VH-VL binders against o27280. Designs and how they scored, part 10

Target 1, 266 residues: o27280
Amino acid sequence: MDSMNVPEVLEIKRIVEESESVKTFIFSWDFRREVRPGQFVMVWDFRDEKPMSVSLIDPVRSEIGISIRRVGEFTDRVHGLSEGDLLGIRGPYGRGFELMGRDILLVGGGIGMAPLAALADEATARGMRVDALVAARTADELLFLDRLEAAGVNISTCTDDGSCGFKGFAHERLLTLEENHDMAAVCGPEPMMFQVMRILDERDVPAQLSLERYMKCAVGICGQCCLDDTGFRVCAEGPVFWSQELSRVREFGRYRRDPAGRRVPW
Short names: E, the ipSAE of ESMFold2; O, the ipSAE of OpenDDE; V2, 0.75 times the mean of E and O plus 0.25 times the DockQ between their complexes.

## First folded at step 15 (VH-VL; framework fv_bamlanivimab)

Design r2 (at its last look DockQ between E and O 0.58; V2 from the best seeds 0.00; counts 0 for: pae E 8.9 > 2)
Fold by OpenDDE, look of step 15:
Structure r2 (fold): chain C 266 residues (1-266), chain A 122 residues (1-122), chain B 107 residues (1-107)
Amino acid sequence: as target 1 above (266 residues)
Amino acid sequence: QVQLVQSGAEVKKPGSSVKVSCKASGYTFSSYAISWVRQAPGQGLEWMGRIIPMWGEANYAQKFQGRVTITADKSTSTAYMELSSLRSEDTAVYYCARDSDYYWDYDYFDSWGQGTAVTVSS
Amino acid sequence: DIQMTQSPSSLSASVGDRVTITCRASQSIDSYLNWYQQKPGKAPKLLIYYASRLESGVPSRFSGSGSGTDFTLTITSLQPEDFATYYCQQYDSYPRTFGQGTKVEIK
């Protein structure tokens, strides 16, 4: 078996509390193993395993960060961990984001900002102009604002309750922005992504979107993350997709598969 | 301003059907779900079902399965709840509510219609 | 179905009083709980979502706490406009279910 597919037991180097529900776990990383924004790793707490996006890529410090939102039993356990505790990590997997042009728009919702934060770092390092629309239900759930600002990202915030920035959804805010970019990267709730994609398509802005699906193998074998009706595997062909690819995906923005493989609505 | 305006009160006979409308305004209709909740006189709230207008997909509480049909017209931003085979026990105020279930992880009913009284009597 | 049980079913209080209402779920629902206020002849109003998050426009005297199976709605200083019926509601699973309600009456 490929060593990449065997979880490496790593020590949590430090933990950053991003919000009440989100923590970033930082690990030492051997960058001989390349990792790209948009890729994910499988996190193993020795009881269960879940895919998580890489939110920090720091070759200088030889570190990666994985941001995890507290949403269930697995993440509850992980959030209970402390610095110095151990986790199993295998990967990275999947297709990451591609950067093109000089001006990029990032549209993120909630924990969807995790991979976008990593992308923002890379983009700014390359001298790109980065605009980020950061959305959340409420102000205290907006993620990575300080980090993005420090990187030189132009931030626009959006909250459902209007507690910070534009009151409304990300796609609604986007409609008020007339400026076009060379490309866009989108990650967040799938209904948000769907709406954002539609707007970007109408504006002829090339867009990449990161999907979240239940993934088990992460290597395109089990088929758990297959997308109707294309057969795209989120873990193999994704999780980052071009809008043109997603336009072929019937279930995008409509439904997903649960752990049992049943169709469930968003 | 988000508003949900429902159709007027109904008086129906047992065995008949009632169709209540809920016209939404002040927000992007397709970005939210619509839930229907009823309340019998002096009783609590009971969730009946939900529709995602963008896709026209609805799900229902098992109690009402087969008797309730929830639909939505995106062109008019109107949701409908039809309840058939009415019984005296169906006498209640029926509410439509904007349901955040479709968009964010937090599912709440943050906007409600004024309610529609439905009386089922012989 | 997840059963939601509120306590008490009714209570009498005076303006300025601290009021506490509890809600218990038949199984763990994490923090997937909302609180609503309903006045006679009116539709419910969202007060708290996700167990402890205050809805925009709701006075700060309202607060929610709890996780798992036990939840609490607190009104620190009851105001005249707060006399109403309060409902908890879970959204952990379908069907969505409400507590039976707690009527807060004037003493």
Scores: ipSAE 0.140, ipTM 0.709, lowest interface PAE 2.3, mean pLDDT 93
Fold by ESMFold2, look of step 15:
Structure r2 (fold): chain C 266 residues (1-266), chain A 122 residues (1-122), chain B 107 residues (1-107)
Amino acid sequence: as target 1 above (266 residues)
Amino acid sequence: QVQLVQSGAEVKKPGSSVKVSCKASGYTFSSYAISWVRQAPGQGLEWMGRIIPMWGEANYAQKFQGRVTITADKSTSTAYMELSSLRSEDTAVYYCARDSDYYWDYDYFDSWGQGTAVTVSS
Amino acid sequence: DIQMTQSPSSLSASVGDRVTITCRASQSIDSYLNWYQQKPGKAPKLLIYYASRLESGVPSRFSGSGSGTDFTLTITSLQPEDFATYYCQQYDSYPRTFGQGTKVEIK
């Protein structure tokens, strides 16, 4: 079996506090295992294993960063770890983002900014113009602003409560922004992504969206990450999909599935 | 600012129905779910169901399934809750509340109507 | 349905006291828990979301903690305006359920 399919135990090299609820864990990484923005890894704390987005890809320093939001027992335990502690990592898995053109729009909500931060680094390194719309419920939950600014990204913000930037939803802010991008990359809450996708489709902007589904095997065998109506496996055919692929999926933006596969409304 | 204004108090006979309105303002009505929560005299809070106005999809607590209908009129920014086959145990204050569960992974009731007292008596 | 049990059902305390209210879920709800304050004749008001996150405009004397099945709301310096009933509420699953309430009376 390929080493990517068995967790490698790695030492936490550095921890960055991104917000009250989000930390980035940085590990040494051998880039013979290539990592692309939009791919994910499975993080194992020796009790449970969860998919996490890669937010930093640094071949020069031989490092990757994995941003983890504190949302439950697993992530609470991981947030309690210190530099020098161990985690298991397997992957990367999935299809990453593809860059095209010279002018890209990033639309990220909450922790969804993590894979987009990695993409922003690649896009700016290629000389692309990068605009980012960064969304959260509150100002305290806006992620990666300093990092994006340092990379030369043009940032717009929005918050549900109006504590920073535009007061309202990301798609409402998007309607007030210029329509001059060659492509877009979108990651965040699925209802946000659905509304943003509709606007981008109407504007004929090619868009790629990153989805999350409950995953067990991460290599496409178990079927736990399938989308209704298509049979797409998020871990194998995604997590990044073109908007054209998603336009055929009734489930997208209307309901979700819990870990047992039951339909649960948004 | 966000505001939810409910219809006035009602006195009803057992076996009848009541329909309570909740007029929303200060935000994009279609983008937030509206929940209905009741509170019997001297009792705690009980969630009844919710609607996401953009999609018109409603979900109900099993206890009320078949007796409650929650609807929304996007053109007037108004949600409605109708409870049928009333009995004395339905005497309560009925609240509408906005939640944020449609757009983000947090789910809480951040704005509440003033409440509508419904009394069911002979 | 997930049962939410609060303790105590009521308490009396003096201005300036530290007050602790607990909430227990019948099964793990991770951190999917909110706290509300309700004054007589008024609608509930959100204090804490996601077990420990303070809502905007809520005084810092309020704090929440816990995960899994056991949760705590703490008021570190009780004020006269804190006389109210406090409710926890889970959102791990449907139906959304509330604790039975804890009435805080100022001595």
Scores: ipSAE 0.011, ipTM 0.538, lowest interface PAE 8.9, mean pLDDT 85
ESMFold2 (binder alone), look of step 15: mean pLDDT 92; pTM 0.939

## First folded at step 16 (VH-VL; framework fv_bamlanivimab)

Design s1 (at its last look DockQ between E and O 0.75; V2 from the best seeds 0.00; counts 0 for: pae E 3.9 > 2)
Fold by OpenDDE, look of step 16:
Structure s1 (fold): chain C 266 residues (1-266), chain A 122 residues (1-122), chain B 107 residues (1-107)
Amino acid sequence: as target 1 above (266 residues)
Amino acid sequence: QVQLVQSGAEVKKPGSSVKVSCKASGYTFSSYAISWVRQAPGQGLEWMGRIIPEWGEANYAQKFQGRVTITADKSTSTAYMELSSLRSEDTAVYYCARDSGYYWDYDYFDSWGQGTAVTVSS
Amino acid sequence: DIQMTQSPSSLSASVGDRVTITCRASQSIDSYLNWYQQKPGKAPKLLIYYASRLESGVPSRFSGSGSGTDFTLTITSLQPEDFATYYCQQYYSYPRTFGQGTKVEIK
């Protein structure tokens, strides 16, 4: 069956508690179906459906992981599930990250670290040097630190309250780091990503940024995730964009569409 | 230490305008939003609008649209709320508050100004 | 606009009491709810954000729960300094809206 329209019902193989609000749900995966870091899947709990980034890609174990933050009714239900329970998964969708060069910088905020964690695994497996700036509001919200460390990633942390690492925002921490990389991958709140992108552009570091806009169909049909002025569909042309592409997107970091499709400030 | 310091109390006549200032310090002004909330005597809290200093874009409650203007000056880390065509029912304490919703999805008012009393009387 | 309704509007309690305040949204707001405390003549103070997250510096006797439309603020053991008015506030959509407030008075 075509993955575009029919979710596959999968059993939750394992659940990893990443933080108080984030769990990673692990599924058996047939890797004849390609999946790339930066791509997302639609998760269906048989009542509602939401896009979620792939956070783990393990060809050895034939597993994928989806990290889900508890934010509302849907995610509340999902977080109430146990190993052995079922979820519908369709995808993967969207454009994932591209790796290039020898040294890569990952800048992630909150749940935005999910796709970056998967990218980190791929990058390290390719023998790349990976530096990661991991940001969160507080220390207990920092994600994937042990996993990244185990993968050989050089980690720098940033928290708003200074409970771990640099006190401040990710872009502020980035300003204190003078080392350049061959490329950067960024994912988190758009205001964060916007500021980070600006810094990276000034430093002539090629950057890819993953947007987390409201998506409905995931197949580029409904237009819910269309970006103003460009017509980019986050689900089709993204969610990973190059900085040059996003520079053309007027709304990036400024405003977004709410679930009703209304323009609202970010 | 995050601080929001507002301008002093105002007494205005009906039909006039009032402009309240809110000077922010102790954090990166452009990384947060500023919301304005008022409270009539003995009443609850009422959200008026918000500005994102980084972009200078503001949004308002429909109730105040056309009468309220929220601005921000990044160079002085100061936000302003101007309310025109004042009415007696506009008599209230007006608060500015740091709005965290711009950067993170935790949109709360974690720091407040001391409030500015605005009295509208003939 | 999303309407926020608190219950009760006021209550009397004694030091040491367990106090529960409820807030209901006219529609689902997921977890986008904050709780504030306001004392007379003072600006509101953030207590709980994102329905259940305790703001730094706020005593652990305060807790928030709920999602969707129904939310609860709980004070496990009321202290003298807790007599105040409490407000819930949604930030699911604009305009931001507050509950009408719950005044916690000394019995």
Scores: ipSAE 0.741, ipTM 0.890, lowest interface PAE 0.8, mean pLDDT 94
Fold by ESMFold2, look of step 16:
Structure s1 (fold): chain C 266 residues (1-266), chain A 122 residues (1-122), chain B 107 residues (1-107)
Amino acid sequence: as target 1 above (266 residues)
Amino acid sequence: QVQLVQSGAEVKKPGSSVKVSCKASGYTFSSYAISWVRQAPGQGLEWMGRIIPEWGEANYAQKFQGRVTITADKSTSTAYMELSSLRSEDTAVYYCARDSGYYWDYDYFDSWGQGTAVTVSS
Amino acid sequence: DIQMTQSPSSLSASVGDRVTITCRASQSIDSYLNWYQQKPGKAPKLLIYYASRLESGVPSRFSGSGSGTDFTLTITSLQPEDFATYYCQQYYSYPRTFGQGTKVEIK
């Protein structure tokens, strides 16, 4: 009945190299298990298990895509896999994005574009006007541009070094964009999300932001994904939060905690 | 483009203090951390501490805790490092460096000041 | 504190040689390692971040590899401008620490 808590072993059907550091792993998926943009899965490589964003939700081809950035030992091992190799998947988990209105702004930094790419597909399929601000440190790290263009998304880019689009940070580019959106969805580095949230709040644009925190159980039992002061569990009450929910979280954008619970700067 | 311009060389007596400035331009000052790194003559690099100007918060290597104070003035886009109770082994070139680790999880020093030579002698 | 040990401390090489510099961490630092080049009288310059990612504008003859505790910087065809001291630096934890440096001298 509740197979979401036990990993299902799935064959890697295709691997898409999104950048030198990001790959999307495509699996066949039975959509009787519904998946919503902004939800996550736990990926098991038979040694360790980590949360990963769903970037492709394709019920027509019965496919799901999971985008993984190479950041350490686990993701190095997964990046070394080939089509036909096996991974365990459990989930999906968490609260996804809610769409409202007719005009949506997406603001994504780095791998944070992964869940937003899935949301863009849903929004365009519903006939919404979609603007996306895609941010990275340099041009080669901008993700999903061709896919977003093909979906009819209006793309603005920014890079720290100016190698593509606006030279600067996402929140700096945002100040020069139209203010007339019904909602926004934001995912990326937490300091970026904090600065973007400030601007969106000043403009009275309803915003949903997707957080990443340390997770172990993914079902809300172990408490490892809790936010300071509120007791919100990122795996259960999130990972997608409304901006006014996050305004009560003093750690948001300021610091994080390591697995030992120590405050560390970003 | 991005520039970090430091104050000039100083000669100090043991027991005194030195304050080195680092004026930033060509980027949004509050969006990056500033680290301080020193290099004694003929020696390697030693990280001293950093500040995140957005929050005004600094953290220091334990070796310098209690002797170093790092501050930032957002209105002038200037960071400062003050080292007190100077000793002869504090003779070094002191660098400020822009630190990208506040925003992205790639933590590196991508722009450096020209360095400030500080000589501690009696 | 995480200690970073470089090998060799110095080396002499000819233009066109393949040069390899190693860096060993006192504990696992995953891939949280950078490489810098410093020429005499100049500030350091970032070459490689995240163990293997080449910084913009750095020649492709430079490459980095490794994870965990053992890392390498490779120059596949040494050029006269590569006369410098090279430093690894970890950012796995505070304090940030550097290796002691490897001085590359052109023969």
Scores: ipSAE 0.298, ipTM 0.688, lowest interface PAE 3.9, mean pLDDT 87
ESMFold2 (binder alone), look of step 16: mean pLDDT 93; pTM 0.946

Design s2 (at its last look DockQ between E and O 0.69; V2 from the best seeds 0.00; counts 0 for: pae E 3.4 > 2)
Fold by ESMFold2, look of step 16:
Structure s2 (fold): chain C 266 residues (1-266), chain A 122 residues (1-122), chain B 107 residues (1-107)
Amino acid sequence: as target 1 above (266 residues)
Amino acid sequence: QVQLVQSGAEVKKPGSSVKVSCKASGYTFTSYAISWVRQAPGQGLEWMGRIIPMWGEANYAQKFQGRVTITADKSTSTAYMELSSLRSEDTAVYYCARDSGYYWDYDYFDSWGQGTAVTVSS
Amino acid sequence: DIQMTQSPSSLSASVGDRVTITCRASQSIRSYLNWYQQKPGKAPKLLIYYASRLESGVPSRFSGSGSGTDFTLTITSLQPEDFATYYCQQYDSYPRTFGQGTKVEIK
């Protein structure tokens, strides 16, 4: 099984509390194993293994950061760990974001800002102009604002309850933003991404969107991350897809699957 | 401000149907689900079902399967719950609630309608 | 269906008291549990989601804990506005189910 990696056991070097529900776990990383924004790793807690997006790529300090939201038993256990504790890491896997042009729009909802924060660092390092629309349910759940500001990103915020920035959803705020970006990168709740994609497509803005699906092997063998209608494997042909690729996928924004493979509404 | 405004109280005969409306405002109607929860006098809360207005997809508690129909009209931002073959034990206050599980990964009811009292009696 | 059982069904307490309400699921629901407060004649109000997270605008005297099958709502210093009925609700599976309620009354 040449294409299946075994997890490398790594020590948690540092933990950043991004919010009450989100922590970033920092590991030392040998960048001879390249990592690009939008790729993911499989995180193993010695009981279970889940895909997680890389939020920090720092070759200067030889560090990667993985941001994890508490949403279930696995993530609860990982959130209970301390600096010095061990986790297994496989990867990176998947297709990352491609940067193009001079001006990029980032649209992130909740934890979806994690891979976009990594992309923002790369885009600003290349001298691109970066606008970010950061969305959450409430102000306390807006992620990475200080980091994005320090990087020179132009931030717009929106919250469902209006506690910070625009009161409403990301797609509603997007209607009031400039229409002339060279590209967009989108990650967040799939219903948000669906509605954002429709607006960006109407504006003829090339968009890349990052999907989440249930994964087991992460290397394209088991088929559990496949999308309806196309046969795309999120772990191999994604997780980042162009909007034109997703326009042919009827399940996008409509439903998800549980670990048993059963269709479940969003 | 998020608001869910329900239709008024109704008195119904056994065997008939009731249709309760729930008008949503203050948010994008298609971005959240709407759940229906009832409460018999002096009793607890009972989830009946929900709808995802974006797709018109509804799912129901098995207890009500075949008797309840939940729909949504995107053009008026209004959800409806119709309960048929009414019995006296269907006497309850019926609530609609904004269900956050469709959009965010948190599945709770963060905004509720004022409730619609439905009395089923001869 | 997942049955949710609250204990006690009712309790009497005085302003300033600490109260604890428990909720037990018939099978593991992980941490997929919410708590609601309901006053007479009013719709329920969300207090706590995901077992332990306080909803915005809810006083810090409320807290939630637990996972798996056993969950607890704690009020550390009762106020006059806290006399109400409290419900737990699971969302691990459909149908969503509520506990039978715990009425907190003035002693």
Scores: ipSAE 0.316, ipTM 0.692, lowest interface PAE 3.4, mean pLDDT 87
Fold by OpenDDE, look of step 16:
Structure s2 (fold): chain C 266 residues (1-266), chain A 122 residues (1-122), chain B 107 residues (1-107)
Amino acid sequence: as target 1 above (266 residues)
Amino acid sequence: QVQLVQSGAEVKKPGSSVKVSCKASGYTFTSYAISWVRQAPGQGLEWMGRIIPMWGEANYAQKFQGRVTITADKSTSTAYMELSSLRSEDTAVYYCARDSGYYWDYDYFDSWGQGTAVTVSS
Amino acid sequence: DIQMTQSPSSLSASVGDRVTITCRASQSIRSYLNWYQQKPGKAPKLLIYYASRLESGVPSRFSGSGSGTDFTLTITSLQPEDFATYYCQQYDSYPRTFGQGTKVEIK
């Protein structure tokens, strides 16, 4: 599929309820079209279009999954859909994660675990040792735990209220872990990712971080997702960035752009 | 235990300035934001502004723009709200509150200071 | 600015009563609404966040519902300690704004 193609209308094959607010929509996928963990697709409900990370890549079943958190009008509509209903999907777009080494650490917060879950599957399939730090506000918001466990991932959880695992934030939990890894992949709230990145840098652990920004074209043309000072386009140069790249991005963890392109605080 | 402890009551003359402090404890100061909310006697709650201590960046309600300055000292885990050119209508209880909006997208005030009464009178 | 309008401004109820407070936003705020309880001389207390999520430690008799522009706070069985003023608050956009409050008084 071309980068500027119209959405392909696909039938929702299955819906997995991951949590109260998160559903995974599964589609049949032609794997002649390559897709990598960390890449995103544009989801079109025939009214609006939003970027969503790929959370499941299953070549055996010829399926992909997109995990969507219910947060607004678009996602409300999507969450109202049933199996057999249709969505427009175009992509995948963006730069995905690169795997390196033998041991990988995944640090995810909330829906940020979506791309990391896909990465976990790939990493384990390659015979890598995968440790995952899964963070959420509360236990019921922790995502993909059973899936990760089934894949052989070593899971550590943390919640703000201590309802599951470490009581506190992901970066706080990370500080308590002494083991280093060959590489880390991080995705979640930018404040979390920023703190996690700092810790990993201090430990000389190469890290890749996936950013979320408002995207319109997904092909690096409109500039909606441009990052200040660098000119990086999240949809083109990202959404996965190396820590060295993000270190040059002034706005990382500090502020973001709203749908109108205005600077707003986190 | 999360605690926000504010400075004591203030009596000020019109045209003067007041600076209220809010000392935070029991959590990582830089992982949250601090919002300031005031309440005039017998009235509702009014949001004034917010600061992200991690970066020292603050945003304000337009109503107070130019008169209010919110700052934070990471070394002491203390936030400050300074309001200048005080008027009688600025008489209120001023609250600091922990704002969760920085880390997660759930932006709520889950912890509050005890409030600081500021009286503006001639 | 987003205007938040609560209804009613005040109500009288008895212990055991079902109490319903509504909050309307001047524009859609999605689910970005919180509910607070305030007792005289005290700071507000968070009850509900994100329209319907119960804050830890808050009794289950409190619940929130709604999305878009219309929201509701419900107390299924009013307790003596629930007589207070309740505020809705939006965080969809800046400035953050509160409803004018609803005072729940003893009948």
Scores: ipSAE 0.817, ipTM 0.917, lowest interface PAE 0.8, mean pLDDT 95
ESMFold2 (binder alone), look of step 16: mean pLDDT 93; pTM 0.951

